# Ledger of designs, part 56: VH-VL binders against q0aze0

Target 1, 268 residues: q0aze0
Amino acid sequence: MKIILVNNRFKENTEKKAQEIAGQLSALNVEVIIDNGLDEPYAGTVDFIMVLGGDGTMLRAARRYGQRAIPVLGVNMGTVGFLSNIEINELAEYLPLILREEYSLEARMMLEVAVFQQQSLLTRVFCLNELLLRSNSPRMLSFALEISGQKLEPYRGDGLIVSTTTGSTAYSLSAGGPIADPQLDAFIVTPVASHIINKRPLVVSPEREISLHLLEEREAIIGIDGQIKMDFGAENRVLIKRAPHPLLMVNLKAKPFFTSIDRSLQRQ

## First folded at step 20 (VH-VL)

Design PP1
Fold by OpenDDE, fold request of step 21:
Structure PP1 (fold): chain C 268 residues (1-268), chain A 123 residues (1-123), chain B 107 residues (1-107)
Amino acid sequence: as target 1 above (268 residues)
Amino acid sequence: QVQLVESGGGVVQPGRSLRLSCTASGFTFSSYNVHWVRQAPGKGLEWVAAISYEGSNKYYAESVKGRFTISRDNSKNILFLQMDSLRLEDTAVYYCAKDRIYYSHAFYGMDVWGQGTLVTFSS
Amino acid sequence: DIQMTQSPSSVSASVGDRVTITCRASQGIKSWLAWYQQKPGKAPKLLIYAASHLQSGVPSRFSGSGSGSDFTLTISSLQPEDFATYYCQQDNYRPLTFGGGTKVEHK
């Protein structure tokens, strides 16, 4: 077995723990790769990904490895979030099950985000939470939202979020989006400070495609999972669709989503 | 440098066929939806047809549906309008035009037009 | 199909005048309306897209407003080169449809 340990190099506790776990796994004849975000994603084949830390680390892991159909386990290290399944102090207990592959998997829809510059593909990213279009100035944006070739009323506001159901409890929630069952595949389209008061979020079928472009030459930014940022101008377009492969999240123990919503949100 | 050039117009007899061409240059033709728009002498503009950038979706005005066929060859940067069963009311200058936005299945205005090609009829 | 009704069909104006052209759609088309300028013997030129957005290179004296069914093109101060025919066009629905045109001519 070969396992990637994903941690955050800026979090010393996660780095130390990753090294410790790597040692333990090595003692069990498991090959271990540590990904602390410093280097490019490991290109070799692996059997399992263990994410040590919080939701941010999971998002990074998902972007880096989520399309490889590898089981991904979130191991919480003292943070509050929605993407971890077990606590770090439980790892020893569940490690035998991991090694024997005695766990269930939950498929989480991811976004495929393609950003174009003058008809050329600038970047393609698979992400777990959301794509954000936002103004880079105090002025509102004017942009077009297109869903499967259908044009909505031009948006005027600070921006727009296109989120997965997993991402519904992330920035989309802060912007007034609905909380969605993460087992449901759907897009959540949430306006950010629309000029229209009480502009309602949209729940969109995962079979549809979403595109955004600016209607005026203003400076905007694209944000992905709150970790990737790029400039977005009038010559750019973003195309969003369901990623061809979901993230395979490992379920070692039951974690009732709806029961834990209040607890999780109160601690954020 | 961005331009469209129509060709193929001329004098035709009613009931006959004519094929118009529009050659694109100066932009990535294959990335844009393109349109045919016609204008009868002394009359207004009339949208005729559109084709998606990949050529998979075609749209027609009711007045030409079943008679005209829009197509494109992205490898050659050419748009076509096959006009069959031509009628006197089809007399017009035919313009080709590109849509503003690339890689879209919607339309956002036509920002580049050709000079047009005239289609007229003989008795 | 969406019918686009322009008014007036013609307008006589002088250089420096404020010219207003109206376009009404038979049903709501959101803001997906374009305005074109056409001079005799020439191809149309895009002026405004999405009801109120000025196409690059178009003088600022041109402006568009409106949403839903009623739209307006305004030339704040008519210039000699602005004498032409103007068309509105909706692209919210297929088939695309143009207004009947408004000819701006010399007074």
Scores: ipSAE 0.894, ipTM 0.949, lowest interface PAE 0.6, mean pLDDT 95
Fold by ESMFold2, fold request of step 21:
Structure PP1 (fold): chain C 268 residues (1-268), chain A 123 residues (1-123), chain B 107 residues (1-107)
Amino acid sequence: as target 1 above (268 residues)
Amino acid sequence: QVQLVESGGGVVQPGRSLRLSCTASGFTFSSYNVHWVRQAPGKGLEWVAAISYEGSNKYYAESVKGRFTISRDNSKNILFLQMDSLRLEDTAVYYCAKDRIYYSHAFYGMDVWGQGTLVTFSS
Amino acid sequence: DIQMTQSPSSVSASVGDRVTITCRASQGIKSWLAWYQQKPGKAPKLLIYAASHLQSGVPSRFSGSGSGSDFTLTISSLQPEDFATYYCQQDNYRPLTFGGGTKVEHK
């Protein structure tokens, strides 16, 4: 059995805990690869991914490994979030089930984001929460949104968020988007400080293809899961569709979304 | 250096067929939607047809539907208009035009036009 | 099909005049309207896309406004090279449709 432990190298306690857990697993003849973000993603076959930390660490794991159809378990290290299933102090209780592969999986839709410059593909990135287009100057943007070949009224404002339902509780929420049940597959399209009064958030079928481009030259950026940043100008386009594979999140402990939603949204 | 050049116009008899060509240069032809637009003598502009950048979606004005076929050869950078069952009302200068936005399934304005090729009828 | 109605069909003007051309769609087209200029014997030239955005190389004396069904092209101070025919075109719906044109002529 081969497991990747994902942690955040900027959090000393997660590195120490990852080494401790790796030692415990190695004593059980489980091969362990630690991914603290310093090295390239592990390229070999693996049976399971454990993410030690909060939502940010899960977002990185999803980008690195989410398209490989590998079960991913979020293990909370004390920070309240939306993407963990068990607490670190419960890991010993659930470890036998993990090793016997006795768990269920919840599929979480991911975005496939392709960014172009003058018809050339710059990058293709898969993400769990959202793509952000935003102004990188004091001036607002004027931009076009195309959904499956259909043009909406041009946008004018600070930007736009295209999120998954999982991402509905992240930046999209702060911009006025709805909270969505993460069991739904959908895009949520949320304007950021729109100058156009009647621009409301949209909920869009995951079968649609979404594209964005600027209608005039402005300094803008694309942000992905709040962790990747790319410059964006009038020569660029971004194309967004549902990623080929969902993130397969491990469910060991029942964690009712609606019962816990207020706690997960509160400051902590 | 972005250029579109139409050819294949001429004098024909009603009911006959004609194929127009439009050769593109100076841009990545295969990335852009392209159009045919016509203008009858002394009259305004009339949109005729468009084809998506990959060639899979084709759109026609009602006046030519069933008679005209738009196509493209992306390896040769050529746009075609096959005109069958020609009528006197098809008398026009025919322009090809490039849409301004790459990799799109919508239209955002025609930013480059050819010089046009004339289609007329003999007695 | 969307009918595009331009007014006036012609206008007689002098160099320096402010010229206003209107375009009305038979149903709402959002802001997806383009303006073209055509001189005799020449192909059309794109002036404005998405109702209000100037194409590269178009002088700032040209401006566009409007959304929904009613649109305006304005030439703030007519120049000798601006005597031409102007067409609006909607690109929100298929088939695409042009207005009938407005000829701007020297008085």
Scores: ipSAE 0.739, ipTM 0.894, lowest interface PAE 1.3, mean pLDDT 91
Fold by ESMFold2, look of step 20:
Structure PP1 (fold): chain C 268 residues (1-268), chain A 123 residues (1-123), chain B 107 residues (1-107)
Amino acid sequence: as target 1 above (268 residues)
Amino acid sequence: QVQLVESGGGVVQPGRSLRLSCTASGFTFSSYNVHWVRQAPGKGLEWVAAISYEGSNKYYAESVKGRFTISRDNSKNILFLQMDSLRLEDTAVYYCAKDRIYYSHAFYGMDVWGQGTLVTFSS
Amino acid sequence: DIQMTQSPSSVSASVGDRVTITCRASQGIKSWLAWYQQKPGKAPKLLIYAASHLQSGVPSRFSGSGSGSDFTLTISSLQPEDFATYYCQQDNYRPLTFGGGTKVEHK
């Protein structure tokens, strides 16, 4: 059995704990590859991914490995989040179940994001929460939203969020978007400080293709999962689709979304 | 230099066929939607047809639907208009034009035009 | 099909005049309206897209406004090279449709 152990190299507590867990797994004849973010993603075949940390570490793991259809377990390292299944102090209890593959999987939709400079692809990334387009100056943006070849009234304001249902409790929520059941597949399109009257958040079929471009030159930024940032101008376009594969999240411990929703939001 | 050059216009008899070509250069032709627009002598502009950048979506004005066929060859950077069952009201200068936005399935304005090719009729 | 009605059909003006041309759509087209300029014997030239956004290389004396069904092109101070015919065109619906044109000519 081969496992990738994802951690955050900048946190002393998480690094030491990752080493301890790797030792425990090795003693059980499990091959462990540690991914602390410094190296390129491990390219070889693996059976399981264990994420040690909060939602931010899970987002990075999803971007690096989410398209490989490998089970991913979130292990909480102190801060309650939306994407962990068990606590670090429970890992020993659940480890036999992991090794025997006695768990279920929950599929979470991801975005495929392609950013172009003129006609050249600058980057293609898969993300779990959202793409953000926002102004990077005192001036508002004027931009076009196209959904499967259909043009909406031009947007004018600070920006726009295109999120998954998993991302509905992240920046989209703060911008006025709905909380969505993460078992649904959908895009949630949430305006950021729109000056166009009656621009409401949209819930859109995951089969749609979404594109954005500026209608006039302005300083803008594209953000991905709140962790990747790039400049965006009048020569750029971004195209968004449902990613080919969902993130396969491991379910060892019952974590009812609706029972815990208010508590999870208070601690975010 | 971004350029579109039409060819294939001429004098024809009513009821016959004519094929117009538009050769593109100086830009990535296969990334852009393209159009045909015509203008009868002394008259205004009339949109005729458009085709998506990958060639899969084709759109026509009602006046030419069923008689005209738009197509493109992205490997040779050529846009075509096959005009069948020609009528006297098809007399016009025919322009090809490039849409301004790449990789789109909508239209955002025609930012580059050819100089046109004239189609007229003999009696 | 969306009918586009331009007014006036012609304008007699002098260099330095402010010229205003209107365009009405038969139903709402949001802000998806373009303006073109055409001189005799020449291809049209895009001036304005999305109702109010100036195409690159077009002088700032040209401006566009409006949304829904009523739109205006304004030339703030007419120059000798601005004597031409102007067309509006909606691109919200297919088929795309042009207005009938407005000829701006020497007084």
Scores: ipSAE 0.761, ipTM 0.903, lowest interface PAE 1.1, mean pLDDT 91

Design PP2
Fold by ESMFold2, fold request of step 21:
Structure PP2 (fold): chain C 268 residues (1-268), chain A 123 residues (1-123), chain B 107 residues (1-107)
Amino acid sequence: as target 1 above (268 residues)
Amino acid sequence: QVQLVESGGGVVQPGRSLRLSCTASGFTFSSFNVHWVRQAPGKGLEWVAAISYEGSNKYYAESVKGRFTISRDNSKNILFLQMDSLRLEDTAVYYCAKDRIYYSKAFYGMDVWGQGTLVTFSS
Amino acid sequence: DIQMTQSPSSVSASVGDRVTITCRASQGIKSWLAWYQQKPGKAPKLLIYAASFLQSGVPSRFSGSGSGSDFTLTISSLQPEDFATYYCQQDNYRPLTFGGGTKVEHK
């Protein structure tokens, strides 16, 4: 069995705990790869991914490994998030189940984001939470939103978020979007400080294709899961669709989404 | 040197057929939706047809539907308009034009035009 | 089909005049309206897209406004090269439709 341990290199306690867990797993004849973010993603075959940290570390793991159909377990190292399943002090209790593959999987929709400069693809990224388009200056953006070939009224404001249902509790929520049940597949399109009267967040079928471009030259950026940032201008266009594969999240401990939602929001 | 050049216009008799071509250069033709627009002598502009950048979606004005066929060859950078069952009211200068936004399933304005090819109808 | 009604059909003006051309759609088209300029013997040229955004290379004396059904093209100070015919065109619905044109002529 081969396991990737994903941790955050900027948090020393997760590095020490990752080494400790790697030692325990090695003693059980399990091959362990540590991914602290410094090196390229491990390219070889892997049976399981264990994420040590909060939601941000899970987002990086999803971006690196989410399209590989590998089970991913979130292990919380302190503060309660939306994407962890067990606490670090519970790992020893659940480890036998992990090694015997006695767990269920919950599929979480991901975005496929393709960013173009003129007609050339700059990058294709898969993400768990959202794409953000926002102004990078005091001036507002004017931009076009196209959904499956249908043009909405041009947007004017600070930007727009295209989110998964998992991402509904992240930046989309802060911008006024709804909390969505993560068992649903959908896009949530949330304006950021829109000046167009009656612009409301939209919930959109996951079968739609969404695109964005500026209607005039402005300094803008796109952000992906709050972790990737790139410049965006009048020569750019972004295309968004449902990623080919969902993130396969391991479910060892029952985590009733609605029972715990207020606690998770208050602690974050 | 972004350029569109129409050809194939001429004098035609009622009920006959004609095929127009539009050759594109100086831009990535296969990334853009393209249009045919016509203008009868002394009259205004009339949109005729459009085809998506991949060639899979085709749209027609009601006045030409069933008689005209738009197509494209992305390997040769050529847009076509096959005009069948020609009528007096089809007499016009025919322009090809590119849409301004790449990889789109919608239309955002025609930013590059050819100089047109004349189709006239005579008995 | 969306009817685009353009007014006036012609206007006589002098260099330096402010010229206003209107365009009305038979149904709401949001802000998806383009303006074109056409000089005699030449192809049309895109001036404005999405009601109010100036195409690259178009002088700032041209401006567009409006949304929904009512739109305006304004030339703030007419220049000799602006004598031409102007067309509006909606691109929200298929088929795309043009207005009838407005010829701006020497007084």
Scores: ipSAE 0.805, ipTM 0.918, lowest interface PAE 1.0, mean pLDDT 91
Fold by ESMFold2, fold request of step 21:
Structure PP2 (fold): chain C 268 residues (1-268), chain A 123 residues (1-123), chain B 107 residues (1-107)
Amino acid sequence: as target 1 above (268 residues)
Amino acid sequence: QVQLVESGGGVVQPGRSLRLSCTASGFTFSSFNVHWVRQAPGKGLEWVAAISYEGSNKYYAESVKGRFTISRDNSKNILFLQMDSLRLEDTAVYYCAKDRIYYSKAFYGMDVWGQGTLVTFSS
Amino acid sequence: DIQMTQSPSSVSASVGDRVTITCRASQGIKSWLAWYQQKPGKAPKLLIYAASFLQSGVPSRFSGSGSGSDFTLTISSLQPEDFATYYCQQDNYRPLTFGGGTKVEHK
């Protein structure tokens, strides 16, 4: 069995804890690859991914490995978030179940985001929470939103968020979007400080293709999962669709989404 | 220079067929939706047909549906309009035009036009 | 099909005049309206897209406004090269439809 341990080397004591866990796994004849964020993603065959940290570390793991259809377990190292399943002090208790593959999986939709410069593909990324289009100046943006070839009224404001249901509790929420059940597949399209008072968040079928472009030259950026930033101008387009594979999240311990919503939102 | 050049116009007889061509240069033809627009002598503009950048979606005005066929050859940068069962009302200058937004499933304005090719009808 | 009604059909104007052309859609088209200029014997040229955004290279004396069903093209100070016919076109619905045109003529 080969496992990737994902940690964030910038978080206190996570490197030491990752080494301790690697030792425990090695004592059980498990091959361990540590991904602390410094190196390229591991390219070889892997059976399981264990994420040591909070939601931010899970987002990085999802972007790196989410399209490989590998089970991913979130292990909380501190503050309870939305994407962890067990606490670090419970790992020893659940480890036999992990090794015997006695767990269930919950599929979480991901976005496929393609950014173009004129007709050339600049980048394609997969993300778990959201794409943010945002003004990078005091001036408002004017931009077009196209959903499966259908043009909505042009947007004017600070920007737009296209999120998954998993991302509905992230930046989308602070912009006024709804909390969505993460077991649903959908896009949630949330305006950011819209100048047009009738623009409301939209919930959109995951089979749709979404595109964005500016209607006039302005300084803008694309943000992805709050962790990747790209310049965006009048020569660019963004195409968004459901990623080919969902993130496969491991469930070992019951964590009812609706019962825990308030605690998770307050503690973050 | 970004350019569209129509050809294939001429004098037609009742019920006959004609094929128009539009050759594109100076831009990536295969990235853009393209249109045919016509203008009868002394009259206004009439949209005729459009085809998506990959060629998979075709749209027609009701006045030509079933009689005209739009197509494209992206390897040769050519747009076509096959006009069958021609009528007197089809007499016009036919323009090809490029839509302005690449890789789109919608239309956002026609920013480059050809010079037009005249189709006239002899009774 | 969306009917596009332009008004007036023609206008006589002098260099320096402010010229206003109106376009009405038979039903709401949001802001998805384009304006074109056409001179005799020549192909149309795109002036304005999405109701109010100027195409590259179009002088700032041209402006567009409106949304929903009612739209206006304004030339703030007419120049000799602006004598032409102007067409609106909706591109929200298929089939695309043009207005009947407005001819701006030298008085």
Scores: ipSAE 0.740, ipTM 0.899, lowest interface PAE 1.2, mean pLDDT 91
Fold by OpenDDE, fold request of step 21:
Structure PP2 (fold): chain C 268 residues (1-268), chain A 123 residues (1-123), chain B 107 residues (1-107)
Amino acid sequence: as target 1 above (268 residues)
Amino acid sequence: QVQLVESGGGVVQPGRSLRLSCTASGFTFSSFNVHWVRQAPGKGLEWVAAISYEGSNKYYAESVKGRFTISRDNSKNILFLQMDSLRLEDTAVYYCAKDRIYYSKAFYGMDVWGQGTLVTFSS
Amino acid sequence: DIQMTQSPSSVSASVGDRVTITCRASQGIKSWLAWYQQKPGKAPKLLIYAASFLQSGVPSRFSGSGSGSDFTLTISSLQPEDFATYYCQQDNYRPLTFGGGTKVEHK
């Protein structure tokens, strides 16, 4: 068995813990790789991904390795979030199960986000939570939303969020989007400060494709999972579809989503 | 630099066939939906047909359905309009035009037009 | 099919005049209306897209407004080069349909 540990390079405590865990795993004859902010994702094959940290670390790990369709376990290290399954102090207890592959998997839909400029692909990323289009100036954006070739009324506002159901409890929630069951596959399209009062979020089938482009030249940005940022102008388009592979999240410990919603949201 | 150039127009007898071509240059032709629009002498504009950037979807005006066929060769940057069973009412200048937005399954206006090619009929 | 009705069919105006052309759709087309300018013997030129957005390179004296079924093209101060025929076009539904055109002529 080969395990990659993904921690947050900016959190020293997670790095230390990764090293500690690596030592423990090595003692059990498990091959371990540590991704402490490698320049590039580890290119070799791995059997299991263990994420040490919080939701942010999980999001990064998902973007880096989610397309490989291998089990990903979130191990929380004292942060509040929705994406960790066990606590760091529980790892020792569950480690035998991990090594014996005695766990359930929960498939979480990811987004495939393609950003274009002048008909050229700038970047293609897979992300677990959301794509954000927002103004980078005090002025509102005017942009076109297209869903499977169907044009909606032009949007006017600060921006738009396209999220997975997993991402429904992230930025989309702050923008007034619905809380969605993470076991459901769907896009959630949530307007950000729309000029139209009470503009409703859309729940869209994962079989559809979503595209956005500006209708006029304005300073805008694309954000992905709150971690990737890029400029977005009138010559750019973003195409969003369901990623071909879901993130396979390891479920070692029952964590009722709906029971934990109040607790998690109250701490944010 | 962005240019569309129509060709193939001329004088034809009713009932005959004619094939128009539109050659694109200065942009990535394969990324855009393209249209044929015609204009009878002294009349207004009439949308004739459109084809998606991939060529998989074709759309026609009712007036030409079953008679005209739109197609494209993205490798050669050429748009075609095969016109069969031509009628006197098909007399017009035929324009090809590109849509504004690339990689779209919808239409967002035609921002580049060719000079047009004239189709007329002999008595 | 969506019928596009332009009004007026022709308008006589002088340089400096404010010119207003209207276009009505037989049913709602959201904001997906384009305006074109065509001069004699020339291909149409896109002026406005999505009802109110100015195409690059088009003078700011041109403006579009409207949503749903009623739309307006306005030339705030007519210039000599603006004498032409103008067409509205909806692209919310297939088939795409044009208005009948409005000829702006010298008074």
Scores: ipSAE 0.900, ipTM 0.952, lowest interface PAE 0.5, mean pLDDT 95

